# VHH binders against UDP-D-glucose 4,6-dehydratase (TGDS): the designs that were tried, part 2

Target 1, 355 residues: UDP-D-glucose 4,6-dehydratase (TGDS), of Bos taurus (Bovine) (a6qlw2)
Amino acid sequence: MSVAGRAESLGPPDSFAKRVLVTGGAGFIASHMIVSLVEDYPNYMIINLDKLDYCASLKNLETISNKQNYKFIQGDICDSHFVKLLFETEKIDIVLHFAAQTHVDLSFVRAFEFTYVNVYGTHVLVSAAHEARVEKFIYVSTDEVYGGSLDKEFDESSPKQPTNPYASSKAAAECFVQSYWEQYKFPVVITRSSNVYGPHQYPEKVIPKFISLLQHNRKCCIHGTGLQTRNFLYATDVVEAFLTVLKKGKPGEIYNIGTNFEMSVLQLAKELIQLIKETNSESEMENWVDYVDDRPTNDMRYPMKSEKIHGLGWRPKVPWKEGIKKTIEWYRENFHNWKNAEKALEPFPVQPPFV

## First folded at step 4 (VHH)

Design a14 (from s07 with Y106R; framework vhh_sonelokimab_d1)
Fold by ESMFold2-Fast, scan of step 4:
Structure a14 (fold): chain B 355 residues (1-355), chain A 124 residues (1-124)
Amino acid sequence: as target 1 above (355 residues)
Amino acid sequence: DVQLVESGGGLVQPGGSLRLSCAASGSTFSSYAVGWFRQAPGKEREFIGAISGSGGSTYYAVSEKGRFTISRDNSKNTLYLQMNSLRPEDTAVYYCATDYEGKIWRSSTSYDYWGQGTLVTVSS
């Protein structure tokens, strides 16, 4: 039997108020979402479906792995027969769909895999969820679907103009999700988030990669000039946004989840060098930077308005100075959270042994 | 009831290959997903990978992907684990396991039917 506010008193699966499927739950953002749901919603059964690709780690979930309202299922969202069986056996009420290939640089060399996982896999999931009559399907998308802009802030009505295979795959997946709302009034909600940083992120993305490189006495590798900017949102703030959308988000709606905090890659590198190498010398900081050739396409900015979700009661609350210091300390203690973390620090992505 | 029996273990040199078999009894084998696990001395059981009942889908732990391949022959009620490029750290007792509902789990505590294990020793 469940007791208000206490996960330890939750009874068997048939006593749960809701059964929530989280895809990609051993990954960065979804693992924080699962931890929050398992701890704060003991009357919900949280089911993590993850294929455990190279960037996932079950250590991200070690604090909740033995909780009675949590279970892990290893499986691939692209396996349509398995996914259909999963929905039938687990009696899913809510879907939070995080599972995706997210490495932009890898998407230029493995574009078809990104289409297969992000588009086909999403279509398999939304189809199975529709057949199972789930009450809410939240699709986790990206600010990159808008494309870049130097002067225009995108709102949820703005057209999608993706400029790389990752963003293109996410935009295409949104179209399949949106079509289920248009055709069937199936209760989907789409979220588009700014760049997220924090603990649990496999160190191939700019913030954890630069932190890990510097902590291993290696140089930050900057693509192009480093003058491109990104808006950064701390992991726990993004989780609060997803919880807000889960509770208050309206079916058929899209919600931008962003922040006005914007920083260039070069500024980010200099700040991390100052914090990790404990220097304020400009000449010394230059010793920790190396410039590499730019991506085939690389948008300068991804500015977006988040007033719609502000109307639901969410605003980011973790200041950059606090979030970045927590992130630096986490990687100092937890770099070996992934068996092959050192491969993330290579100049080029390490390709999996199998497709 | 499902009964599982592993075989094919033994001593192998580093860089070598070995194929393990798991023989199942029971009329429902083709409807069950089956997983491979290992347990090294002094450590907890570790998930290696699993295969769906039809054999159409395979799932691997990230650390073993590329070296290990899982397959099955439902006509013989047998599951296989092909292990290549073996390392001393692969030394463990290897188990096959299935859940009563045919579900795939990473956690060993969620599997109901287990074989007795087969020892693989990789010398160095």
Scores: ipSAE 0.000, ipTM 0.109, lowest interface PAE 22.2, mean pLDDT 83

Design a16 (from s07 with S107L; framework vhh_sonelokimab_d1)
Fold by ESMFold2-Fast, scan of step 4:
Structure a16 (fold): chain B 355 residues (1-355), chain A 124 residues (1-124)
Amino acid sequence: as target 1 above (355 residues)
Amino acid sequence: DVQLVESGGGLVQPGGSLRLSCAASGSTFSSYAVGWFRQAPGKEREFIGAISGSGGSTYYAVSEKGRFTISRDNSKNTLYLQMNSLRPEDTAVYYCATDYEGKIWYLSTSYDYWGQGTLVTVSS
């Protein structure tokens, strides 16, 4: 039996209203974005492009992996021929670009890899998206592009002054993305997020690393004094911000996605020790901390204003007490989400499981 | 876990047409991409093209574009290769193949399961 006319419908034969490409979708933040899009937008086709690097896990997408509006494609954004074919054959309408090398400490040792993936890969992707006439391209950047400040809170008009190779690569990638808006009025939007924490994060970053170290009866390793601060956003709040930008964000604009919740690395370590080791003794907490040499460069703070996205109706909703408890519970049960998670717990530099 | 069997090969005159079929065993045929390859005597295996699981997207290698058409009928678990304007250079064993784990179906290296092949001879 054939159904006449279905193949002749406007758009793809599967009749999806939009086809959304999410790069790096087996990674931390993008996996939460994909779960949300697949569950809440059954009329959208969600295409996950991921090369499955050491910090990715398809287990992050287990709950939606067999949904009819989800498709996984293993591939590298740096493969320009493949990327062009992907846009042509999948008929992409929207791009959410998360794929990147993000480990700051590794960027000091592997700076050229960060340039290749984050700059060249992004340029390949935005070029192909422009050629395919994508209706919206969202580039996911970082608060680290501003550089640090003790006395100034950065807004989206502030100059970029990156101080490490990761931040430099993201700032350079922004320039390529922005140039497509300036040259062609191609509808790009750039986001700059505070540090994100939550389930699905490979445990090489401060929060999941300290949680996992403590759960394995090992000490938190603090770079320098531990007095440097970071602002933290829970993963689901960041997803809501991206949905807000997708629906209400203006082409050509930049949006800071931040939070007022700021904590020093030392304060974070003490709080995690209290929660995981169930102690209130200052002297006992000191037994769970080791100090290691500081990074070549390490900004004290990354303060930024997020009034622009507040104007679109988004604000973070998950309190730290709730988010950190959920995160601790998730790592207790899901440490083996990655085949070589133990490697993440080694002192810096962390060697990838496979080179 | 799919088994593929090609059929429809044979002798054909230059300028002629031939349609190859590839029958798949398995109830998951519509969930994965399938492609066509060929190997001429004394040469390496060449990728002709592929079609997505739904049949909504096709990819053709540059050298074959315009003469060959790939299609599928998921209700019959069958893949087709329509070959027109055949040349002596098209003489080869033709294989159908499928990817196993949802790899990049536009790439020839993504294909893990192969049929037995069917011989096409374009001569006199």
Scores: ipSAE 0.000, ipTM 0.134, lowest interface PAE 19.8, mean pLDDT 83

Design a17 (from s07 with S107A; framework vhh_sonelokimab_d1)
Fold by ESMFold2-Fast, scan of step 4:
Order: structure tokens, then sequence, then C-alpha cells
Structure a17 (fold): chain B 355 residues (1-355), chain A 124 residues (1-124)
């Protein structure tokens, strides 16, 4: 047949300076990252790969969904043939890997699913990225890989001693990512974040769960004593940290992304009760708290030093008072951002072993 | 507009006791919850405890519960922190603070009105 016009039928030259793959982009943190990248880097093509698991919502991306420098691809990082094809067709330059199962309580009853998604899926992704000669691969990990400590603040050289299946899966995934740096000098960077809070978080985690329970006139469910503490970072501050690592992070390095802001689960519950129920009576506050059985393992603290990333010029900017008030407001208006949001508020079901 | 002034700090031996005062001026004190914070050299401000405007509810950091007691006398516009069994690690500048909405916060950055602080040194 006629091949006339074949050269003339080629589209305009790709004007994008970089093509960035963000995995899990319809999820909590990654959606904020995508919004920031799409709005602030119009010369970057942002490709969102998400399987749309129960925690995800495309509504998290509605403000940028029609932008010229954004595209959504539905797919699973565990599908090795699909992932390899995606890297070949999309010509990925940079990978930001957020896709993971993150619910600690779920990990005790579905540990193999966490291993499959977080370990196998990460290995598939880093392998495909290496074969495609990606110029930067950022792996998003957790402060929980260190395990807990009452006395010591962990830095990036500290040993990993995870105490639950979620943390174990993230630690194992880090080993596969790090091995690509050791074997091939493939330019990976690992980040380990404190607990993140803010809009777009599926309400199974402590802050959005307590907010949503209280807004529905239900009690905060506290595991164990509520004396365990967590460090909290607002979602937009974590995005700024990832942008800092993207621009200034050194290949082969690990960066803690933490905050010195630490509070107990009980202190958190009391503040949320004051803000949502408009009470400061100790007796009335006690009526909004239920204690449930503790997890099989539940570390008291995850203390982490972030001096290394401070050296790159990042520090958290959003004060707790501002961030928590914005978060409360967002959940009041957007609880039905997920079709299954009500299920997130139920007590976690225990499933019998497969006999 | 509330102005807070702390007093009562000084040098104390380990195992000793000290009572700090926080005097409020500029507006009616009884409508404000007030918190006590401390800051040791090289460290961030940490929550010690707080008391509701009426004095009917008190909140303590777990690490200080049983050693420190917060009270108030609204007729004198004064808040008190009784510190017992003092240790060298209690050495810090102690601050009282309040929020313009009258709420109790565990984060120091959530408080709007602060005193200048009073230094407590626990040393032999």
Amino acid sequence: as target 1 above (355 residues)
Amino acid sequence: DVQLVESGGGLVQPGGSLRLSCAASGSTFSSYAVGWFRQAPGKEREFIGAISGSGGSTYYAVSEKGRFTISRDNSKNTLYLQMNSLRPEDTAVYYCATDYEGKIWYASTSYDYWGQGTLVTVSS
C-alpha cells in the first residue's frame, strides 16, 4: 500500500523534558505529589500507574485529571509483562514508587498479600526501571523499618528491626532496591517517612479514622493503652521533601523524612474530641474513647533523626494547628471520596488461619 | 490580649521541690485554658501539662504525671506548677502559654500567648 505521508503523519516533537512515573498515584501521599508535579512542572509528563485498590480514589486527582502533562494508566505493579511494556512505550526517565499495602492491622491477617505487593511488586518495578535505564528511582519507605525505641533516635545508618508484617515487607523491599545500587550502580534513593496526615488519606489510619468516627458520633478506638506515640508530618510538607530528594538527593543514599512533633494516640484522641465535639470536660472526653485489644506487636515510639535531609534544605513548614484543622475540614466535606469509606470505620476483623 | 509572666524559678538540689507561678494580665483569665511547657538547652519545647479555664480538668504529659501538679486561682489570675522529686533532667526554662480559642494543645506551636519563661536549674 501507499506509504505517502508517513513522515508528515508524525505528531509534533515531544516537548516534555522528563517523563515521570508515579506508582499508586490515586492514593494518599502520591496524589499530592502528582498534583504538585503537574501544576509546578508543566514541562514534565506525569504518568500515574495505579491498580485502584480500596484505599485509592481518582477524586484525589480531579483538579489535574484533564491537564496536558498528566495521564492515568490502570495497572498492577505485580504484572511483570505489563510493567515492562509500560516502560518501553512511555519512555520513563524518573520513577517515584509509592504503590504499597500500608495498613498495619491488615498486615497481621494478610501478611502474604503485603509481601506480594510490597516486595514482589517493588522487585518487578525496580527490575523494569533498571532495564529501561531510568535515571532516578525513588523508593518510598517508612520509619517503622527501624522498629521502636524509647531512648534512641534512629538515623539512616541504624539497623532495620521491623516488628510487624507491613514494616517487614517495606524493609525487604528496601533490600531489593538497595541491591540494584550495589550490583549495577543503578541510581536509587530510599526515603523513610514519619506518619503523614492530611486530605486524601483513606480513613483506616489513626488521624482520619478518629476524625471520621467523631464526625459520625462514634467513639475513638484506641489499641492498648494509647500511650504509644507517633510523629506526624502534613501531606504538603512530605511532598516538598520528595521534591527536595528528587532535585538534590544523591544516588545510593537513604533520607529520613521526619518531624520532631510527637504525640501519643491518647493525646491525639483528646485534641480531636475537643475540636470536633467542642468539649474540654475530662469526663465527657472519656465517653468518646473505647479501648480495644492491642496489636500482636505495637512499638511505643518510632523516633527518627532527619538532619541529612535538613542538609539538603528541607524542613517541615505546616504547623500542627493549621494542618489538623484543614484535615478535619476536609473529612467533614469529603468522607465519601471512597465508595467503601464506611468499612474503614469498622473494627478490624480477625480472619481464621487457612487450615 | 493576655500577657503571662512566670516566676519562682531558681537553683534546687536533686530530690527537691519548687513551685512556679504564672500571673496573667490584660484580660479575664478564667475563660482560658493554660499550659505549662519547658525547654532544655538544645531541645524543643515539650508539653508538661495543662488546666481548663474553670480548673475542673487537668492534663499531664505521661512522663511528668505524679511528680508535677497544675492548679489555678482565678480570683488572683494566677496559675501554679508544683514540681516534686526534681531531677537534673528537669533543668529547663519553664513557660506558661494559652491559645486565643481557649483550647488545650499538646504542640507548643499551637499556643498564641507565651510568658518570657523562668529558669529552673536542678544541680548539686
Scores: ipSAE 0.366, ipTM 0.734, lowest interface PAE 3.0, mean pLDDT 86

Design a18 (from s07 with S107R; framework vhh_sonelokimab_d1)
Fold by ESMFold2-Fast, scan of step 4:
Structure a18 (fold): chain B 355 residues (1-355), chain A 124 residues (1-124)
Amino acid sequence: as target 1 above (355 residues)
Amino acid sequence: DVQLVESGGGLVQPGGSLRLSCAASGSTFSSYAVGWFRQAPGKEREFIGAISGSGGSTYYAVSEKGRFTISRDNSKNTLYLQMNSLRPEDTAVYYCATDYEGKIWYRSTSYDYWGQGTLVTVSS
């Protein structure tokens, strides 16, 4: 794809230079992507296709909802006739595919839903995009497709060994996307990102859940020992990565989007307790932690190399200390961004160790 | 979305057994997890256990593990609670419940769809 410039200074065009479909745009990461595209590319029409599942909120897009280069369409990527009609009607040039079921714990309970949405829905979408001859299709995947490792950092040539139904569904969806490149040279790019944190995330994931629990004077619920680690990437940094891939990413390639910042769940809980409860006492911090049974499977680490995207000119810029403070502040003011946010704070039951 | 109807309650002697049923209608039953709760007079609704949509995973309150078994028949859209070694303390109205998203929760306040309940009385 050619590098997109800013719109000319003479107001909105009679027609747009490119029409970009963003799926799942009322969700966490995709909402930040839409805000950036709408603000920085006023000569692009940004089309948000979202079915508005439980973790989505249109409040994530309030700042840009009235912009002339933004349109919201409520619909399901699994509706093949509707999706085909949408590509024909809207004349889509670029697809950014974020729409997915992403809740790992939920995937153990509703595994077939994850296959239906993440695999079938992605196949419907890439097929329609190919028929419409879109010029770029970016599939948003996860570092979890590699499986975990204690000693090896995965690069994009590493084999996929998913260990939970969510990761399995994302890996399978990658195969459908990749097959369109192999068979048709259809210009797809796959991204695999580390755990993302920041504003707009429904508070069922570790960082916003612990923040919200502590802000409501409730204890952090740690699954298992809390010794499992994750690499964390701030929401705006991951958007910059997607923009870099959009401008410079090569068709048929895969790009890891990661960070060297790694933290255990227990270490994360202690740091959040220190910041939110304003204590440095070890004994006081233990009062804010509860241990619960672990998932049926839970990888210890998801270490990735991101040297390939570094070669395109992207590196994360937001330090953890800055990003986490911004995130804490956002949830203090915006917990009711979702009507049922209180439900996200409930413990998710997992099977006992003998399963 | 989902409508739930419990049945099978009644009077049972201490040490006896009873099987409750929960019949579901509405959205795809096999994709939805369903929980069992009970409410004794003057007490809050208490979690008993839950089963995943496929039936492959079951979750129990620690105090009920071993005495109670949850199962489902997706071809009949029906959930079962097998209760063994019943005690007077098990006397309660028994409910099946699911949430809007078909998730499992330990707290009753997190569930959206409830049946009308079926009374179980454990007494001589």
Scores: ipSAE 0.000, ipTM 0.109, lowest interface PAE 22.9, mean pLDDT 83

Design a19 (from s07 with S108P; framework vhh_sonelokimab_d1)
Fold by ESMFold2-Fast, scan of step 4:
Structure a19 (fold): chain B 355 residues (1-355), chain A 124 residues (1-124)
Amino acid sequence: as target 1 above (355 residues)
Amino acid sequence: DVQLVESGGGLVQPGGSLRLSCAASGSTFSSYAVGWFRQAPGKEREFIGAISGSGGSTYYAVSEKGRFTISRDNSKNTLYLQMNSLRPEDTAVYYCATDYEGKIWYSPTSYDYWGQGTLVTVSS
């Protein structure tokens, strides 16, 4: 495929050194990325493309919404004509692609929606970016593409063995992104992150859901035994990893973005009950836990080696105690950051519907 | 401020047992949850388990439950770690630690006051 030049007659003239497109910017991780870019890189124009689905909130961006180097555009990455026009009009130099359906439990009942958004949408976006001659395209993927392991740590050369429709859609999207590097030497970089926690996360994921349930005097819902473990990384540390990859990441490479901090869901629930309900009694803690049926598939661990990104100069620096206390306080004050936040606290879908 | 001193480490044969002690001074010991941690050469510190100030609740790392038992005697300001069925991979410096607010944490970096450590070597 030919790489087209940008039309000079489209879009506003500006004096910015780079024009950066961030997809899904009203979402969790991408909103922190946008805040950091807008505040720390005033010579960059930051363009937020978001369709404003159920888990997005423009309140995540209130502190920077009026900055001269920021603009919001409402639109869908799956609209190929719109996306092509956007690249021509805005003259995009760099793409940070966060836009995705990310709710694992929802992916079991709405698998085609995940394929449409995560695979088709990513293909539309990388095609348009290639045609516009974008100088760097960063695709944000997940540690779940590896599948789980009880004893083996995955590095970037490890095979992908996804076990749920969300992970499958992300793995498939990686293949489309990687093919542009192989075929055209289009400068793509893929990142695979551990579980991220922090402010701005719609409270359907384990940490903000348990915090919000407990703050509303409701029980933590644990899938299966709660002995499955996850590695947790604070939102601002992940932003610094993306900035490191943006500055130092090599085209065609994959970078794991992980942490050695690992905790089981049951340990997490007990710690949050202690912090929010102020009890150390195991008998009292049992009153705040409810066990629900496990997901159709639920990997025990997602262990990753992150030595490659350590070589670029990044390491996580926010201690768990600091990060979790900040997160608890944020949800106490900001639960209604989303109009539909109460729906996030409903039980997870267990079985796929026949209708 | 609380001061913690570990003791009881030494050389043990594989399959053996060892009991470590952690003596507390300074603040009122019974008001603080205390945890046990270890660090093997070239590795990061890992959580073994913790016990509430009253001793009524114990928390263990999943991998350590069954072989290790934590207890305390508040009348003696002392915390204990009973280790059974020891393996060469249990070789490490063992630490006791507490949080400023007396809270229980899984992460070693969440603890404020640390003892100097006691070396346990499991070898023949």
Scores: ipSAE 0.475, ipTM 0.792, lowest interface PAE 2.3, mean pLDDT 86

Design a20 (from s07 with S108R; framework vhh_sonelokimab_d1)
Fold by ESMFold2-Fast, scan of step 4:
Structure a20 (fold): chain B 355 residues (1-355), chain A 124 residues (1-124)
Amino acid sequence: as target 1 above (355 residues)
Amino acid sequence: DVQLVESGGGLVQPGGSLRLSCAASGSTFSSYAVGWFRQAPGKEREFIGAISGSGGSTYYAVSEKGRFTISRDNSKNTLYLQMNSLRPEDTAVYYCATDYEGKIWYSRTSYDYWGQGTLVTVSS
């Protein structure tokens, strides 16, 4: 592809250069992707397919909801007849597949739902995309498929050793996606991302949960010792990585999308307490932390190399200080972005927060 | 603007002790939190510890486990890192860093002002 930008084409809305399906678009990462695509590619038709599960919010898309190059379709990727019909009627050229159940703690109590949505739903979608002769299918996976390591940084050739039902479901879905490349040379690309943080995330994950707990004068709940580390990547940097893969990613390839920024859960809690409660007192910081029982399995680290995508011209650019301050400010203003956000703050999810 | 200058580095035998200093100039030092970081050959800079502007709060990386102690003297605009029971893996360039808002960060990329570094070599 030649040099691309916002001025690629200004053709009429009823004659778009490309039609892009984004699954799970009312969710966290996919909503940022849709906003970017709708604003920067007015010659592309962006189609959001989302079933509007408990962690989704159409408010994530409020700024672009009335744009002529955007449409929302409510539906489930697991509905095979509906999905096939959607590809035929909408004439999809590109698929960005974000739709998934992602809550690790919930996966221990709802493992079959994760298999159904993440594995069966992905298989339905890639099959329909192949029949429709889609020109690019990007599957969004996770660094957790590698399993944890204290000593090794994983590259894209490393074996998958998932240790929880969420990671297992994502690894299995990768196998179905990869098989379409092997069998048919169907142009799939797989991405594996570090933990993402930023606006639009339902506050059940560590960063937005701790922010929201502290803003409501509640304590951060830490699983186990809090010494487990995660690598964090800001939402807009991840969107830039997906745009890079969309333009330059090679069919059949896997791309790690990571950062070398690593922080323990305890370090994260202490920084958030300091920023939100405006205290540097050690005794006060310990008063804002509660330790809860650890997960059945909880990997200490998910280190991965991202030199392959660096070769495509992408590197993360948002510094942690900037990203975390923007995230704190967003949750201060937007906690009620979800009707049932209070349920996200419970320490042990034994069932979905919303029926 | 804050200027930070580290000193006190050098060659030390395993099991030895060393005290590093970080001298600050150009600003009201007591308003700033200051952190210590190190960078070993072939590795990224890692957090060692930080101290609040008043000196009332100190934060350490778990890996140092009481071998390192951070302190400050605001009357001298100087920060100290006392290192005990040194091991070959402690060999690194040691940096002090500060945030202009006086906030403590574990991430190296969150600090605005950095010193030039002082080399500590732990070898026989």
Scores: ipSAE 0.345, ipTM 0.731, lowest interface PAE 3.1, mean pLDDT 86

Design a22 (from s07 with T109E; framework vhh_sonelokimab_d1)
Fold by ESMFold2-Fast, scan of step 4:
Structure a22 (fold): chain B 355 residues (1-355), chain A 124 residues (1-124)
Amino acid sequence: as target 1 above (355 residues)
Amino acid sequence: DVQLVESGGGLVQPGGSLRLSCAASGSTFSSYAVGWFRQAPGKEREFIGAISGSGGSTYYAVSEKGRFTISRDNSKNTLYLQMNSLRPEDTAVYYCATDYEGKIWYSSESYDYWGQGTLVTVSS
């Protein structure tokens, strides 16, 4: 069951230079984007549309919730009548579309939900934005659309070869977004990001899950061998990439947002055990690892080239050591940012922790 | 402060062996872990392995385990990398590196102090 969309009793009270809709803004990456936009662009009105699913938290936005250039609207991007009314009422100039189901492991159990939210919801949103004559629509996609490779780095011209339902839903949503550029010259831009880590992430993904498990004296749960690698990018660096695309990104273009920083799940577990449990002993580290069965499909690597966005002037700035220490500290203080956070620590949930 | 100086690089035939040294100064050597990295032309720095301050724990990249051995002599403030069964793809500049807090990291960007490197060329 979803909560119906809610319009405020009064429309926006003042004249702003731009009115920006951010979907999924109570979630991980989008909340950092909203905080940055609200603080650094006081002449922009920032409108957060979020249905408040299990991984969202309004506490992610507590520092800016009372700012005059911010408003929260509870609603579902799949509610086509509500979305159309929202664009008419709020007079949106720019859309930053983050709202998605992102849990790859859940996509094997709940594949139709991923199609409904990520494909249908995106189609509803881009259609309404086109009708409203939005000046820029940024779709947030994933490096997983390329599929995995051991010997090849993907650039933005590479074909999409998704290997799981989450990646398939994101690739399909890209096709709907791209078709609006091809057919109507509607100004869309697509971004494809590496794995992001940092504060505000619901602790079901490898980094915050391992941190939270270790901080609660529980073992890191490694799927398969742990030799699969991922590229990691700190949350504030990703926000800077989105700001760069917002200012300098060309309509109809795709931008990879990645980093050369690559780690295996096993390497990640060993570093986190060392940092949180303060041990370098191999035998003691083994006490903090459990191995479990691998996923139905599990790509070994998602390597991307990001030279195109480097040409716009963006490069990641936060070193891994700084970012991971900040992230560890944040979860120590803020694990109960979500009332259902304990459920995120289960190995593989057969059902979502909270609907 | 820590200063690291690599030595022992050179030209070696495929299948040969080579031992690299890393001499440390400016700090108590036994108090910090040291890692070995390599960088081939046009490539990123690759983790080879690391050794704890005491020498009691060693960590290797999976691809190099069994061919390369890391050791240290704290009395000489020196770290060693023994490389056996060398291949042309082992051609790179080899670096030793340490973290400010003496921690072991798998990422090159997490190390604070680096030597200037020593070139190893494996060629017939």
Scores: ipSAE 0.395, ipTM 0.752, lowest interface PAE 3.1, mean pLDDT 86

Design a23 (from s07 with S110A; framework vhh_sonelokimab_d1)
Fold by ESMFold2-Fast, scan of step 4:
Formats: structure tokens, C-alpha cells, sequence
Structure a23 (fold): chain B 355 residues (1-355), chain A 124 residues (1-124)
């Protein structure tokens, strides 16, 4: 069925075919998404809504900041009146919802902030998008919603069993998003991604933190034994997955966006020490590792099947060797992309100087 | 260039052991780190483990640690994979591989030089 009130394509040359809202666009993954959309879809207006929290940087968007089809709006997804006004004013057709608190270690000490931003903020956003009758709402979730498994690979029908406040907040947000499809047939799509690495990531996460520590002659800090594994996916491959879901994803569906490439934290540390310190001696490598107390909960593995999105024509294409070398070089040149980057390298928790 | 030739594959009963060899040709074999990979029918290539050029450092896939041991003899330009307590799911073509920079990688896509593979069938 045709949708009454669809935007006409008969406007002047400065009229856009689609208006796309990207939340959290000054952050890691969303900044790569915006760069791709702005450069490859000049007939789309790309609107970046970001509150500019500690891990965001507008430098992530410098190459496209002056493009005619890009607009930055500073604001908080939790401000329900502002969000409603934004949808009315900007006439949004598509929503790509990346904005979230994502730091797992921080979620154990600031769990209420994660619930507020990730759950309440997502509910505000999907409600406003539904009222505005947007034609597609893509919610960006995580493989961590499944919980861990040593022997089972999760598909999109698998139950959610989150084990930390970050994963719990993302799982709860999925429930609100999914309910809009069930109640209203509002065209939502949920994605669940493996761990993403690459340029633009604030260096509090394992890969950029270990790279930056080693480049500053400091030791890799490993939580617990380091035997926990994660699957890693390069930033530009994730962008290709989102573009695939945007073009071919079916309303009401969930898509795992994963890779079969799996490493333990200890294996990752040893490989980075070899690449950055140019040693492969076991004894020398021990000089670059410190073990710290484990998290309250720390799942061993997050294995996912991604056959559903493979059916849409997406597969990861950036080999680990290429992606990790590009990432190492990017942090060598761009560590001060954030004015507070040194604080990311401090032992967790990163807290104010006063008690 | 380094040329790699695997040998020692064959049919083994469940619970049995098998040792694979990888013979290398090239003037600087001892400077190359090498890895073992396997590919089961219908699956992607899986990392088993790797060993540094000197043999001083070994890296294993977590799922295979304790059953498989990698070693090398640089005087014979040969690598070994000792496989114990074999299971039907270990049935695969086993490959040795090296990188042009002689680095250790956990990803099969990082390796430039590959042997032809040797088939290991754990008895059905």
C-alpha cells in the first residue's frame, strides 16, 4: 500500500529524496556510517543528532562537515519534547539509532545512566519516530544480549540472557522497539553486531586501549585470565552491513551482523605486543601484560550465526591483518582526536578527581 | 618464497593419535613463524595454533589446547602437529601456512603461503 503524504520528488535541485536521522553520529560506528552516507548518497539529507558525550568527537566527521547534504544538531535523545520537535521540523524519513552508553565496565558502577540513555532514550526516539510515520527505524543492538555460550552459536531466534547492565539495557531497548512492530506494524529492524574495531573508537575498549597503552610504553591490562573470547568486525564492514539492512532488511526482522573471526583477550594482547613492540619472545611478552581483577560478570564467548544477513548479500571483507594494521596506524597518528584520551588509558574506573 | 608440504594424514580411530609434518623449503626457514589450520567439510578455515621462528613461543586456539601440540625442528626445516584424543569432529584437511613478514596471526586470511593440505579422517 501507498503511504499518504509521501514526500514528492518534484522539488527544486536542493530538495532531498530522503531525510535520514543518525543518532550518536559523532561516535565510533555512527561516524563511519555518516561519512559513507554523505559521500555515496548526495541526494539524501543526513542529520546527525549527538549530545557530544566524553567518547564522541566531531573530528570524526571533519571530512564531510561542510557537505550540503549533512547537518549536525546537538541534543539528547532523552529530551522527549526536543526529539518530537526535531522529527516535525526535519521531516525525517529514516532513523538509524546508534546513540547509547556502551562502556561495559562503566555500566557496573553507573547502571542507572545506562538504563536512562539506552532504554528511556530509545523508547522516546521510537515513539517520536512512530508518531512522525518514518518509513524505516533501524535499532543498533549487540551480540551481548544473548549472554555467553561455550558450545552454542546464537541465531536471531535465540533467547536473550544478558549478564551485565550494558547488555541488559540493550535487551530492554530491543523489547520496546519490537513492541512497536507487534502493536502497530511500525517498520523497525533490529541489528545485533559483534565487537567492532577500527578508527574513531574512544580508546577505552580492549583493542584501541591495548594499542594506545603499548604505543605509550604501558602494559596491556587484562581482566581475569584473558581466556574470554570476542568476535571482531572492522568498522567499514559494519557500515556495509547497515547499508545492506537499510536497502534489503525486512520490517519486523532481526539481523545478526557477525564474523567467524574469534580471539581471546590474551591472544589479542600477544598479537598486538608482537606488532607494536616487535617481539615474539614469551618472556618479553610477559613484560607487557598486567592482570587485573575480573568484572563482576564476564561472559566467555558471544558466538553468533549471521546466515540471515548473508542471504541479503553481505559478508565481511576486510581481513584482520589489514584492519588491525590500519587501526594501529590510525591511533599512532590520531590518539589526541579526543582532548581527554589520556583518561581512557587510566585503570578503571575513570572517576572525577574529587570524592 | 617459502614452499610448504604437509604429510602424515590418514584414517584414525576415535581416541587415537596422529602426528602431522610440514616440510618447508627456503633459505631462511628459521626466521618464519608458521601456523596450522584445518578446514572441515562445509566450514571455514579454523586456526589450530602457531609457532615462532625460534620455537620459543606457541599460540593455540582455546578450543584445541591440551589435545594438540605444535613443535618445529629448524635443522630439518620441519614443523610438527601432534594430535591426541582425536574425535570425529577433527575430520578435516590440515594446512600449514606462513606470512611473508614471518609474523604470527590467528586469522587464516593473514597468511600468504600455504601448503596443499593433508586429509585427516577420524573413523566413522
Amino acid sequence: as target 1 above (355 residues)
Amino acid sequence: DVQLVESGGGLVQPGGSLRLSCAASGSTFSSYAVGWFRQAPGKEREFIGAISGSGGSTYYAVSEKGRFTISRDNSKNTLYLQMNSLRPEDTAVYYCATDYEGKIWYSSTAYDYWGQGTLVTVSS
Scores: ipSAE 0.194, ipTM 0.633, lowest interface PAE 3.8, mean pLDDT 86

